# VH-VL binders against p58978, part 30

Target 1, 218 residues: p58978
Amino acid sequence: MTNTEIFNKLTNAIVTQDIAGCAKLTQEALDAGISPLDIITKGLSPGMKIIGDKFEAAEIFLPQIMMSGKAMSSAMEILTPELEKTKVEGEEGTGLAITFVAEGDIHDIGHRLVTTMLGANGFDILDLGVDVLNETVIEEAAKRKGQKIILVGSALMTTSMLGQKDLMDRLREENLRDSVKCMFGGAPVSDKWIDEIGADATAENAAEAAKVALNVMK
Key: E = the ipSAE of ESMFold2; O = the ipSAE of OpenDDE; V2 = 0.75 times the mean of E and O plus 0.25 times the DockQ between their complexes.

## First folded at step 12 (VH-VL; framework fv_retifanlimab)

Design z5 (at its last fold request DockQ between E and O 0.43; V2 from the best seeds 0.00; counts 0 for: pae E 2.8 > 2)
Fold by OpenDDE, look of step 12:
Structure z5 (fold): chain C 218 residues (1-218), chain A 122 residues (1-122), chain B 111 residues (1-111)
Amino acid sequence: as target 1 above (218 residues)
Amino acid sequence: QVQLVQSGAEVKKPGASVKVSCKASGYTFTRYYMNWVRQAPGQGLEWIGIIYPSGGSTWYDQKFKDRVTITVDKSTSTAYMELSSLRSEDTAVYYCARLPYRFGSPYAFDIWGQGTLVTVSS
Amino acid sequence: EIVLTQSPATLSLSPGERATLSCRASQSVDSYGNSYMNWFQQKPGQPPKLLIHDASNRATGVPSRFSGSGSGTDFTLTISSLEPEDFAVYFCQQYSNWPYTFGGGTKVEIK
């Protein structure tokens, strides 16, 4: 099987929510000598992107997204140890992604997917969970001042965006803004919003989020 | 009892400014967003803006962004809406309405003030 | 902005009859399996009263004769059997994106 065929099968496994198949194909890809990063970026991530697009188009629903997420997770369980090995070999890490859902927001599907994708793309992950106070985010950022950090906030509700604005203001007030990168995502989040609040980036879906984060952290 | 109590009716001239207050009671003020909505006589409802009382962040409809300021006084659990450069078209009943956090509550304008009539006339 | 179009503008019915009110959005108000559509009832001289939230959930204290349905761009408020106190104006409202917007309203009046 060619690498391209393997990637296509991985993509399809995600799109069709084939959890067992995804894991198997992931292992097969590794056995074939394909790098974990390629497996993620060329196989799994494209699948997640398709899932995101289909959801936006109302072609699939939450259960499918969740199952695709599980498929992704099953692959990541296999890939994570391999990625860690690569890091030990002296590759400069992509940095620490601190992920969270804004205070009051209980929607975590997007958050989980983004977190998974970030991890899959080599980020160290600090997942603060949902309903996270900005104070908590600030505290974590402050503790790690000097480290390569990207804050990744998810907002599913419009009101959660106000929390994002507050967070950005607080980062400035605490003299932390320049020490961190800030990315926000969610259905209501736009480039215009990012510009308005002075954040660094946004992404339309989990796959893109990982890519954008990588670029922002360069 | 959960309630929003607004200030009384206002009569203003064109070009003037008006500041309407909305006092909250019966709930944790900082756990809800506060919104302002207006309704011209015989017309529909128009959302003006929102404030996050905890942090003070606001967002306004673009139609009002240059003329409206929404603020809160946490010590008195009171929200304010100030509209400047008043025009005759600003004549309306202005409502404050809370919006709860999604966490554990319906995400909707569940409590409204009684409304404040602002009349702009020469 | 998301434009909400309600129809009909006026609905003339008698007590006991079924009322069906439509609200159409210019774009989808769905996100992550939720429909961010609310329905309000307003009577003269009063602020709007929340009836339905998230497309299909009755607010606290709302009689069972009120029901909401729909997803995406098409939503419906149904009053199974009109009571005298139900004659009022009904508004749909979306909170999927800023600015929040309301429909033009449907007046349910007594025939």
Scores: ipSAE 0.782, ipTM 0.894, lowest interface PAE 0.7, mean pLDDT 93
Fold by ESMFold2, fold request of step 14:
Parts: C-alpha cells; sequence; structure tokens
Structure z5 (fold): chain C 218 residues (1-218), chain A 122 residues (1-122), chain B 111 residues (1-111)
C-alpha cells in the first residue's frame, strides 16, 4: 500500500466508525515508517473533518460523531507515546499551555487532540479537563504570573461562548491579561468572535492550533 | 422551589431611568445565565440581553446597547436591568428569564419572573 | 439578526379542534445536528412558559397533544386536540445567534 492508500483507509475508518480497524491501521502506518504527525494530519484529521461536515449538514447524528471520536481516541492511544518520543527537550522557552473545555461543555475529542499536539510541539501541559470554571483558569494563571503561558480553551456548544467572553473580561479585571496569551477553538468559534472578545487567536483544527500557539508565543 | 421574583411596577417620565430587580431562589444563581426580555402592551417578546452571573459579563441587543445595563449581586442572588433615556415606546412588561447553559439541560428560558410593568408617561 | 415570522396572527378554533401554527426564520437555525428553535405559550397576565425546545422536544410536564416539527427555516407547532387551557398566545424563539429573537406570536382564541 502507498502512503496515500494508508491515509485514505485511516480517513475511511474514522468516517465509518471502525474503532478496531482505525487502531490497526494506525499501528500499520507507524510500522511502515509514517510519522505520527502525518498519520494525524493526512489520515485521521481529514476523517474527522468529513464527519463534522456531515453532522453540520444533518446527514449524521450525535451517536455517529461520538463513535468516530472513539475511533480517533483509539488511534491517539497508539500515537501519543510516539509523539512524545519526538519531543525536543532541554531548550524549552515554548511555555506552559493550560488547556480546558469551557464550563458547561463536556465534549472533549478536539480538546484531547489539541492538548496532545501542543505537548508534541514542546509546550509544557496543564490539562484542566472539561467543564472548567473560569475561576479555576484564573487561579492557575495567577499562581504562575511571570511564566510564559497560553490559555487554550475549547467549546463544541455555542452556549459556552459567553463564558469565553467572561474569561477575557476577568483576565482584564484582575490585571492578568498581559500575563497570558489566549486562544479559543471549537466548531462555534470564529475569527470575528476572537476579535470581539479580545483574545489572541483561533485555529481550524488541532494541528493548526499547535502552529498558531507557537507563533503567538513568539 | 425555583423562582424569580421581580420588583414592582413603575411609572416614569420620558428621559428618566428605571432599574428593575429580579431575585432568584431555589437554585445555584451562578450556574445559569440571566436574560431580560420585554413585551409592549399587546405586542410580542423582545430580547434585551444576557448576563453571566459568575463573572458579570454581558451581551446586549444593539437596539439597547447604549441605554441598558444588566448587573448582578451574587451575595443576594439578584439580577438588575437598568434602562436609561426612557421614551414612551419603552412602556412594556419587563421579564427576567433563567437560561440553562450546562450540558444535560435544554437551552431555553425555563423559569421566568412574574414581570414588571414600566409605564413611560408624561 | 434572524427574523421569525409566525402565521397566522390569530387562529379562531373550538375545543377539540386541531391547531397548526407556523414559524418561518429568515435564515436557517440549524447547526450541529440541532434546530435551535423553541416554542413558548403565554396566557393573559402570565409570563411565557416553555413548551417545546429544539424544534420537537416537549418540555417537562407538557401534554403529549403538543408537538413540534420542522427544520432549517420552517417550523410547526401542532396541538392535536385543543383543551380550554390551550387558548393562549404562542411564540417561537431562536437561539442560533445573538440577538435571540421571538416570532410575533399566534393567538389561539375560542371561536
Amino acid sequence: as target 1 above (218 residues)
Amino acid sequence: QVQLVQSGAEVKKPGASVKVSCKASGYTFTRYYMNWVRQAPGQGLEWIGIIYPSGGSTWYDQKFKDRVTITVDKSTSTAYMELSSLRSEDTAVYYCARLPYRFGSPYAFDIWGQGTLVTVSS
Amino acid sequence: EIVLTQSPATLSLSPGERATLSCRASQSVDSYGNSYMNWFQQKPGQPPKLLIHDASNRATGVPSRFSGSGSGTDFTLTISSLEPEDFAVYFCQQYSNWPYTFGGGTKVEIK
């Protein structure tokens, strides 16, 4: 099989919710010498994009997207250790990424992928999980004032976005806005929204999120 | 018992301001958005704006943005809506309405205050 | 802003009859596998009461004679057999985008 054929099969495994097949294909791709980053960006992520587009078009429903998420998670269990083997250590000026899913939201597949990609790109990670109160984020940032910090928030539900505005407002109120960089991602987040709340960035997907975060921290 | 209790009816002159209160009880005040909605006599419903009580952040319909201020007092579980530069067309019943935003609850105004009639008359 | 147009403005019916209320949005209110449309009932002198959420889901305690349907821009509230307590004004409401908006209402009145 060519690399293109392997990537297409990975994409299809995500789209068809083939959890075991996705894990097997991921291992086969690694055994064939394909980098973990290429497996994610060229095989797995395109599948999640297709599923997201179908979900938005009402061609599939929540159970199918959740099962595709399980297939992705199955692949990431294999890929995460391999990504960490390629991590560069010893010259760390990249910073700390504090990652979280917005209060009231528990959908975590994009969050887990973003967190993994940030770690693989040299960030130290503080993963706060899902359903995270803004005061928790503020507290963690305040404890580490003076450190190079990026806050990375995720939401799948549009209903969580007032909380993003509130986090930015509270950072300014507590004189922490200049202490941190802030990016938000997830299906409902747009460049227009980022500008409106005065955050630093957004990204289209997890791989781009890591690149954007590195650039913002320069 | 979950309820929202609003302040009493008010009569105001054009150009004045009004501040309506909405006291919440029976639930965790900071876990729900609070909204303000008005209804002119014999008319439909008009959304004014929303507040996140935990941090105080707001978003207002552009029609009201320069005249409305929504605030909360977390210690008393009370929301306030102040509308300035009143004119006769502001005569309406003003409602506060609770909005769940957390996963597992429908995103809909599930609890409403009893309404506060504000009459703007010269 | 998303404009919601309800029709008819008034629906004069007798108890036991079927009521069909329409709500049209100026743009789709669908996203993420959901229709971001709610329905409210309002009786004279009372605040609105949630009836249907997300186009078709009855709120807690709402009788099964109430049903919602539709997607995209076209939504319907149906009352299969009117009871005396159902004579009220009904509003659709979207939360697809800020500002949240309501339809102008349909008054269901006794013939």
Scores: ipSAE 0.404, ipTM 0.707, lowest interface PAE 2.8, mean pLDDT 86
ESMFold2, look of step 12: ipSAE 0.372; ipTM 0.703
ESMFold2 (binder alone), look of step 12: mean pLDDT 92; pTM 0.939
ESMFold2, fold request of step 14: ipSAE 0.253, 0.328; ipTM 0.661, 0.683
ESMFold2 (binder alone), fold request of step 14: mean pLDDT 92, 92, 92; pTM 0.938, 0.937, 0.938
OpenDDE, fold request of step 14: ipSAE 0.744, 0.738, 0.731; ipTM 0.877, 0.878, 0.874

Design z6 (at its last look DockQ between E and O 0.40; V2 from the best seeds 0.00; counts 0 for: pae E 7.0 > 2)
Fold by OpenDDE, look of step 12:
Structure z6 (fold): chain C 218 residues (1-218), chain A 122 residues (1-122), chain B 111 residues (1-111)
Amino acid sequence: as target 1 above (218 residues)
Amino acid sequence: QVQLVQSGAEVKKPGASVKVSCKASGYTFTRYYMNWVRQAPGQGLEWIGIIYPSGGSTWLDQKFKDRVTITVDKSTSTAYMELSSLRSEDTAVYYCARLPYRWGSPYAFDIWGQGTLVTVSS
Amino acid sequence: EIVLTQSPATLSLSPGERATLSCRASQSVDSYGNSYMNWFQQKPGQPPKLLIHDASNRATGVPSRFSGSGSGTDFTLTISSLEPEDFAVYFCQQYSNWPYTFGGGTKVEIK
C-alpha cells in the first residue's frame, strides 16, 4: 500500500470507529517506515476532524465520538513509545499542554477532542477537566514556570469567554504571561476575541487546534 | 425572594451621561452574570453588554463600546450601566437581567429588573 | 451578529386557538447538540419573562400549553390553546454568539 492509502485507511478507521483496525493500521504504517507524526497528522487527525465536524452538524452522536476517541487512543498507545524515542534522539519536545474548560462550563466534548488531538500530536497533557478555576490554571502554570507550556482553554458558552479574559489578565498580573502560550477555542471564540484578550491563538476544530498549537510552540 | 431592583426614571439632555443601577437580592450576586438590555418605545430588545461580577470583566456590543461602561459593586450587590454622550435615540427602558454563572437549567435571562426609563430630550 | 427574524409580526387569534410563532436565525445557533435559543413573553409595562430556554425547555412556572421546538436556524414557539393572559409580545433570543440578539417580536393580539 502507498502511504496515501494507509493514511486514508487510518482516517476511515477513525471515522467508522474501527478501534482494532486503527491499531493494526497504525502498526502497519510504522512498519512501512512512516513517521509517527505523519501517521497522526495525515491519517488519524483528519479522521478526528471529520468526527468533530459531523458531531457539530448533528450527524453523529456522543457514542460515536467516544468510540472514535478510543480508536485514536488505541493508535496513540502504539505511537507514544515511538514518539518518545524521537524525543530522546535530541528533538525538542512539543511541550506541555494544559487543557481545561472554563469555570462554570461543563461542556467537555470539544475539550476532550482537543486534548486527544494535542496528545496525538506529541504534547504532554495535563487535563484539568471542566469547570476549572482560573486560579487552578494559574497555579499549574506557576508550578511549571520555565517549562514549555501552552494553556488550552475550551469554551462552549459565550460567558466562558469572560473567564478567558480574566485568565489572561491574571497571567499578566502574576508575571506568567510571557512564560506560557495561550490558546482558546470553542464555537463563540473568534480571532478578534483572541486579539482583544491578548491570547496567542484560536482554532476552529480539534485537528486545527493541534496544528496551531504546534506552530505556536515553535 | 430573588429580585433585581433598578434605579428610577431619568431625564437627560443630549450630550449628558446617565448611570442606572441594578441592585440584586435573594441570591449570590457573584454566581450570576449581569446583563443590560434596552428597549426603545414600541421597539424590540437590544442587548448592550455583560459583566462578570466576580472578576469584573465585561463585554459590550460594538455599538456601545465607546459610550457604555458596566461596573459592579460587590459589597452592595449592585450593577451599574453608565451611558455617555446621550442622544435622542438612547431614549429607552433599560433593563438589567441576570444569567447563571454555571451551566444549568435554565441558562437564560431568568430574572429581570423592573426597567429604568431614560428619556433624552432637548 | 446573528439576526433573528420573527414571523408573523402580528398574530390575531381568539382564546382557545392555537398560536404558532416562528423565529429564523441568519445562521445556526446550535453547538454540540445544544440550541441556544430562548423565548420571552412581554406584556406592556413589564420586563420580558422567560418562557422557553434552550429551544424546547419550559422555564419554571410556565404552563404546559407553551412549547418550543426547532434547531439550527428555525425555531417555533407554540401555544396550544390561547388563554386571555397569553395575549402579549413574544421575543426569541439567541445566546450562541456575541452579541446576544433578539428577534423583532410577534404580537399576539385578540381577534
Scores: ipSAE 0.766, ipTM 0.884, lowest interface PAE 0.8, mean pLDDT 92
Fold by ESMFold2, look of step 12:
Structure z6 (fold): chain C 218 residues (1-218), chain A 122 residues (1-122), chain B 111 residues (1-111)
Amino acid sequence: as target 1 above (218 residues)
Amino acid sequence: QVQLVQSGAEVKKPGASVKVSCKASGYTFTRYYMNWVRQAPGQGLEWIGIIYPSGGSTWLDQKFKDRVTITVDKSTSTAYMELSSLRSEDTAVYYCARLPYRWGSPYAFDIWGQGTLVTVSS
Amino acid sequence: EIVLTQSPATLSLSPGERATLSCRASQSVDSYGNSYMNWFQQKPGQPPKLLIHDASNRATGVPSRFSGSGSGTDFTLTISSLEPEDFAVYFCQQYSNWPYTFGGGTKVEIK
């Protein structure tokens, strides 16, 4: 089967939300000698772009894009170890996105969507999950000082916003603020708030979050 | 079991400073926001600011920003509010109030200290 | 900052009567299907006591005669049949945006 045919099948597996099929096709592509980066950029990401466009157009909704995201995640579980093996000295991707939901918040639906969209747009992902302490975020950033990093924190509740300020204050105290970009999202987060705490960006929704993050990392 | 115990009443002269303490017990101090609210005699309630005890970060109402410092001592589970350059209009009862912020808890001041009367007079 | 205006300033009523207290916000306190408005009761010499959180949810131990309603900018606290212990000052409080603010209070007093 040609590489183009494999890429089309991968794209279709994302679009049709075929979670198990997407994982199987990803492994088949690897076995056929296709690079992990080509699998992502030529097969998987075009599928997520189609789904994202349909989501923006209100042709599909949260359950469908979440299912396509799960298909993408299944493929990424296979590809991430292989990406580590194929990295070359001096290789630079878009950067590492360290994603997390604020301390005290366990609502991960938007977080998972944002994480999926970031991965689909070329970011390496370190997903810290929900209810994440600022100390954990600081430690992960400190371990990777000198790397191209964006911290992507989300909150569904206004109650998590003081934690965002605390993270920015801690980054400055630890002499890490200039080592990372910082983006906070979620309904309670405004441009005024971002300016007030000295963060770099916010976004209106998950699709915009990936676009804004790419822009910030330029 | 859960309680906030504040320091006693204080009488101060204009221009002085006051530091009110709020000792927490019966819960994990660093897992709740602490707030300060005041009430002048016969008046309504006025929110002063909030502190995240785990990291110590605060947000203060702009009316108080230049004169108020809110801090915590995690080792004693105690929050402090210091108000400087006191004026007669600062005469009020000062309350600390706990604010849950985790999912599954009401986001509301659920536990209040008993209040600390600060009187500013010549 | 969001200004909360409570009306009336004073309600003079007898036990058994229905009390209706209004709180009007200068801008919406709604987000994501929630109204970020709380209600407190305060008696002389005491700190405020939480009655209603998130516009309509009674706090633990609050009698069923208390109810909250409203959304957006207009909120109501209702006491369906006043008891002697209900004569107090009632405050609304928003948490949709910093600074958090309180209404000026409605004093419910015995006629």
Scores: ipSAE 0.048, ipTM 0.590, lowest interface PAE 7.0, mean pLDDT 85
ESMFold2 (binder alone), look of step 12: mean pLDDT 92; pTM 0.941

## First folded at step 13 (VH-VL; framework fv_retifanlimab)

Design a1 (at its last look DockQ between E and O 0.68; V2 from the best seeds 0.00; counts 0 for: pae E 5.3 > 2)
Fold by OpenDDE, look of step 13:
Structure a1 (fold): chain C 218 residues (1-218), chain A 122 residues (1-122), chain B 111 residues (1-111)
Amino acid sequence: as target 1 above (218 residues)
Amino acid sequence: QVQLVQSGAEVKKPGASVKVSCKASGYTFTRYYMNWVRQAPGQGLEWIGIIYPSGGSTWYDQKFKDRVTITVDKSTSTAYMELSSLRSEDTAVYYCARLPYRFGSPYAFDIWGQGTLVTVSS
Amino acid sequence: EIVLTQSPATLSLSPGERATLSCRASQSVDSYGNSYMNWFQQKPGQPPKLLIHDASNRATGVPSRFSGSGSGTDFTLTISSLEPEDFAVYFCQQYSYWPYTFGGGTKVEIK
């Protein structure tokens, strides 16, 4: 199979929630000499993007997203050791991504996907989980002052945006704003919103989030 | 008992300001968003804005952005809505309404104040 | 903003009859597998009362004769058999986008 064929199969495995197939194809891709990064960026991530788009369009629902997430996770379990090897060879310095879902928000699927994608792209990950207090985020940022850090918050409800605004305000109050990069995502989050609250970036989906984060951290 | 109790009716002249209060009781004030909604006589409901009591962050409808200020006093579990440069069109019953977190409670305005009539007349 | 159009404006019915109220949104109010549409009942001199949240869930204490359905842009509130106390104004409301918006209301009146 050509690399392109393998990528398409990976994409399709994600889109069709073929967990076992996704894992198998991932291994096959590695065996064929395809880099872990290419497997993710050219095969798996495009699939997740499609799933995200379908979900937003109400063409699929939560169970399908969860299953696609599991497929992605199965692939990442295979890829993670390989990615770590690559990281040791010189991709040091991407930085630490502190990921979280705002207080009161129960939606964690997007958060998990973003976290996975960030890790796949070389970020060290501190996952604070869901229902996270802004104070917790601030504390973690403060503890790591001087390190290359990006805060990655997910807002999956409109009201969660208020928490983002609050977080940004608090970061400024605590003199931490300049020591961290801030990225927020979610359906209700727009570029205009990011500008309004003074954050650095947003992304429409997990795949884009990783790319944007890389750019922001350069 | 969970309840929101609002301040009494107000009569104002055009150009004046009004500040309506909403006292919350029976629940953790900082774990719910507070909203303000108004209703002109015989008309529908109009959302004004929202505040996150825990951090104080607000968002307003663009229609009111330049004239409205929503605040909270956490020590007294009270929310406030101040509307300035009052016009006759601002004559309405103003309601406060809480919005619970989605998990564990309905993601909706489940508790309302009794309403405060604000009359703007020359 | 999302415009919510309710129809009919007035619904004249008798006790025991079925009431069907419509709410149409100018754009989808679905997000992350949820429909952020709520229904309220309002009686004269009273604040709105929550009836249905997230399109199809009855609020606490709401009688079973009330039901909500729909997704995307089209939503329906149904009262299977009208009781005398059900004659009131009903509003739909969306939480998908700021600003939050309400429909113009449907008045259910006694025939």
Scores: ipSAE 0.746, ipTM 0.874, lowest interface PAE 0.8, mean pLDDT 92
Fold by ESMFold2, look of step 13:
Structure a1 (fold): chain C 218 residues (1-218), chain A 122 residues (1-122), chain B 111 residues (1-111)
Amino acid sequence: as target 1 above (218 residues)
Amino acid sequence: QVQLVQSGAEVKKPGASVKVSCKASGYTFTRYYMNWVRQAPGQGLEWIGIIYPSGGSTWYDQKFKDRVTITVDKSTSTAYMELSSLRSEDTAVYYCARLPYRFGSPYAFDIWGQGTLVTVSS
Amino acid sequence: EIVLTQSPATLSLSPGERATLSCRASQSVDSYGNSYMNWFQQKPGQPPKLLIHDASNRATGVPSRFSGSGSGTDFTLTISSLEPEDFAVYFCQQYSYWPYTFGGGTKVEIK
């Protein structure tokens, strides 16, 4: 079947929550010579975009979006080792991405994808996980002052956004703001909000996040 | 057990400032947002702003942005709201209210202070 | 700013009657399958008391005669059989977007 047909099937497996089928199609795409990055950006990521849109439109609910996330995770279990084979090490190139989900938020759907996409695009990764205190992010940035660093924070809830402002305020207070680039994502995050808190960028999905992060890091 | 206790009523002249305190007890102060809300006599409720006590960051309704300052003292678990350049229309009961923000918690003002009447009169 | 319009402004009812209170938002307060709408009860001289969070969930200790429903822009608080202590003012409140806003209130009073 054509690469386009494989990508469409991968997208559909995410949308229909076909966990086992998503894993099989991912392996079939690899066996057909399709790069891991293309599988993610052209097949899997479009599926998660569709699911996010359906969730926002109240066409699906939390159980369905969690199952699509599980399908994505099963594909990433196969793809992550393959991405590591293509990564160039030993160069101080793209920089370090410190990734996290905001304090008070433990929902990690999409966070793993963003982290994996950043790593696939040449970033070294420090994944702090979920429910991360701003103090922890600041400490990790401070001990690596002088390195090329981007902070990548995620939130799903409007209530978590004051924590993003607090992180920016604390970075300025600690004289670390110029030492790092800062990117925030999540449904409530807008360009206006990014400008208001003095962050560097936002992205609407994991594939765009990696592209935006590369551009921000020059 | 969990409670918010506010400072007493105040009478002020136009142009003055007022600083209302809100002392928290029975919970971990830094793990909840603190909000200030006011209610003019016979009127509805009006949200003023919010503070993240852990880091001290704030966000204020545009209507108050140049006149309000919300702060915390973590050592005493106390929040403060200062409103300057008072006008007659600022006469209201001022409430502090905590807001959970952790996943799985009700996202609502679950605990309120008793209220502080501020009267602005010549 | 999301404007919340409550109706009616006043309900005059007797104990034992059913009360139905409406709250309409100027734009959706939903995100990710959640409705960011709360309901509060306020008696004279007291701060508001949380009744319903996230459209339909009763707060701890709230009697089962109180129920909330709705999504998007249209929300309802129902008191199935009014008790004497239920005569108060009721406010809806959204926290989907800053500034957080409250409805103008519905006064439930004894006929």
Scores: ipSAE 0.187, ipTM 0.657, lowest interface PAE 5.3, mean pLDDT 85
ESMFold2 (binder alone), look of step 13: mean pLDDT 92; pTM 0.934

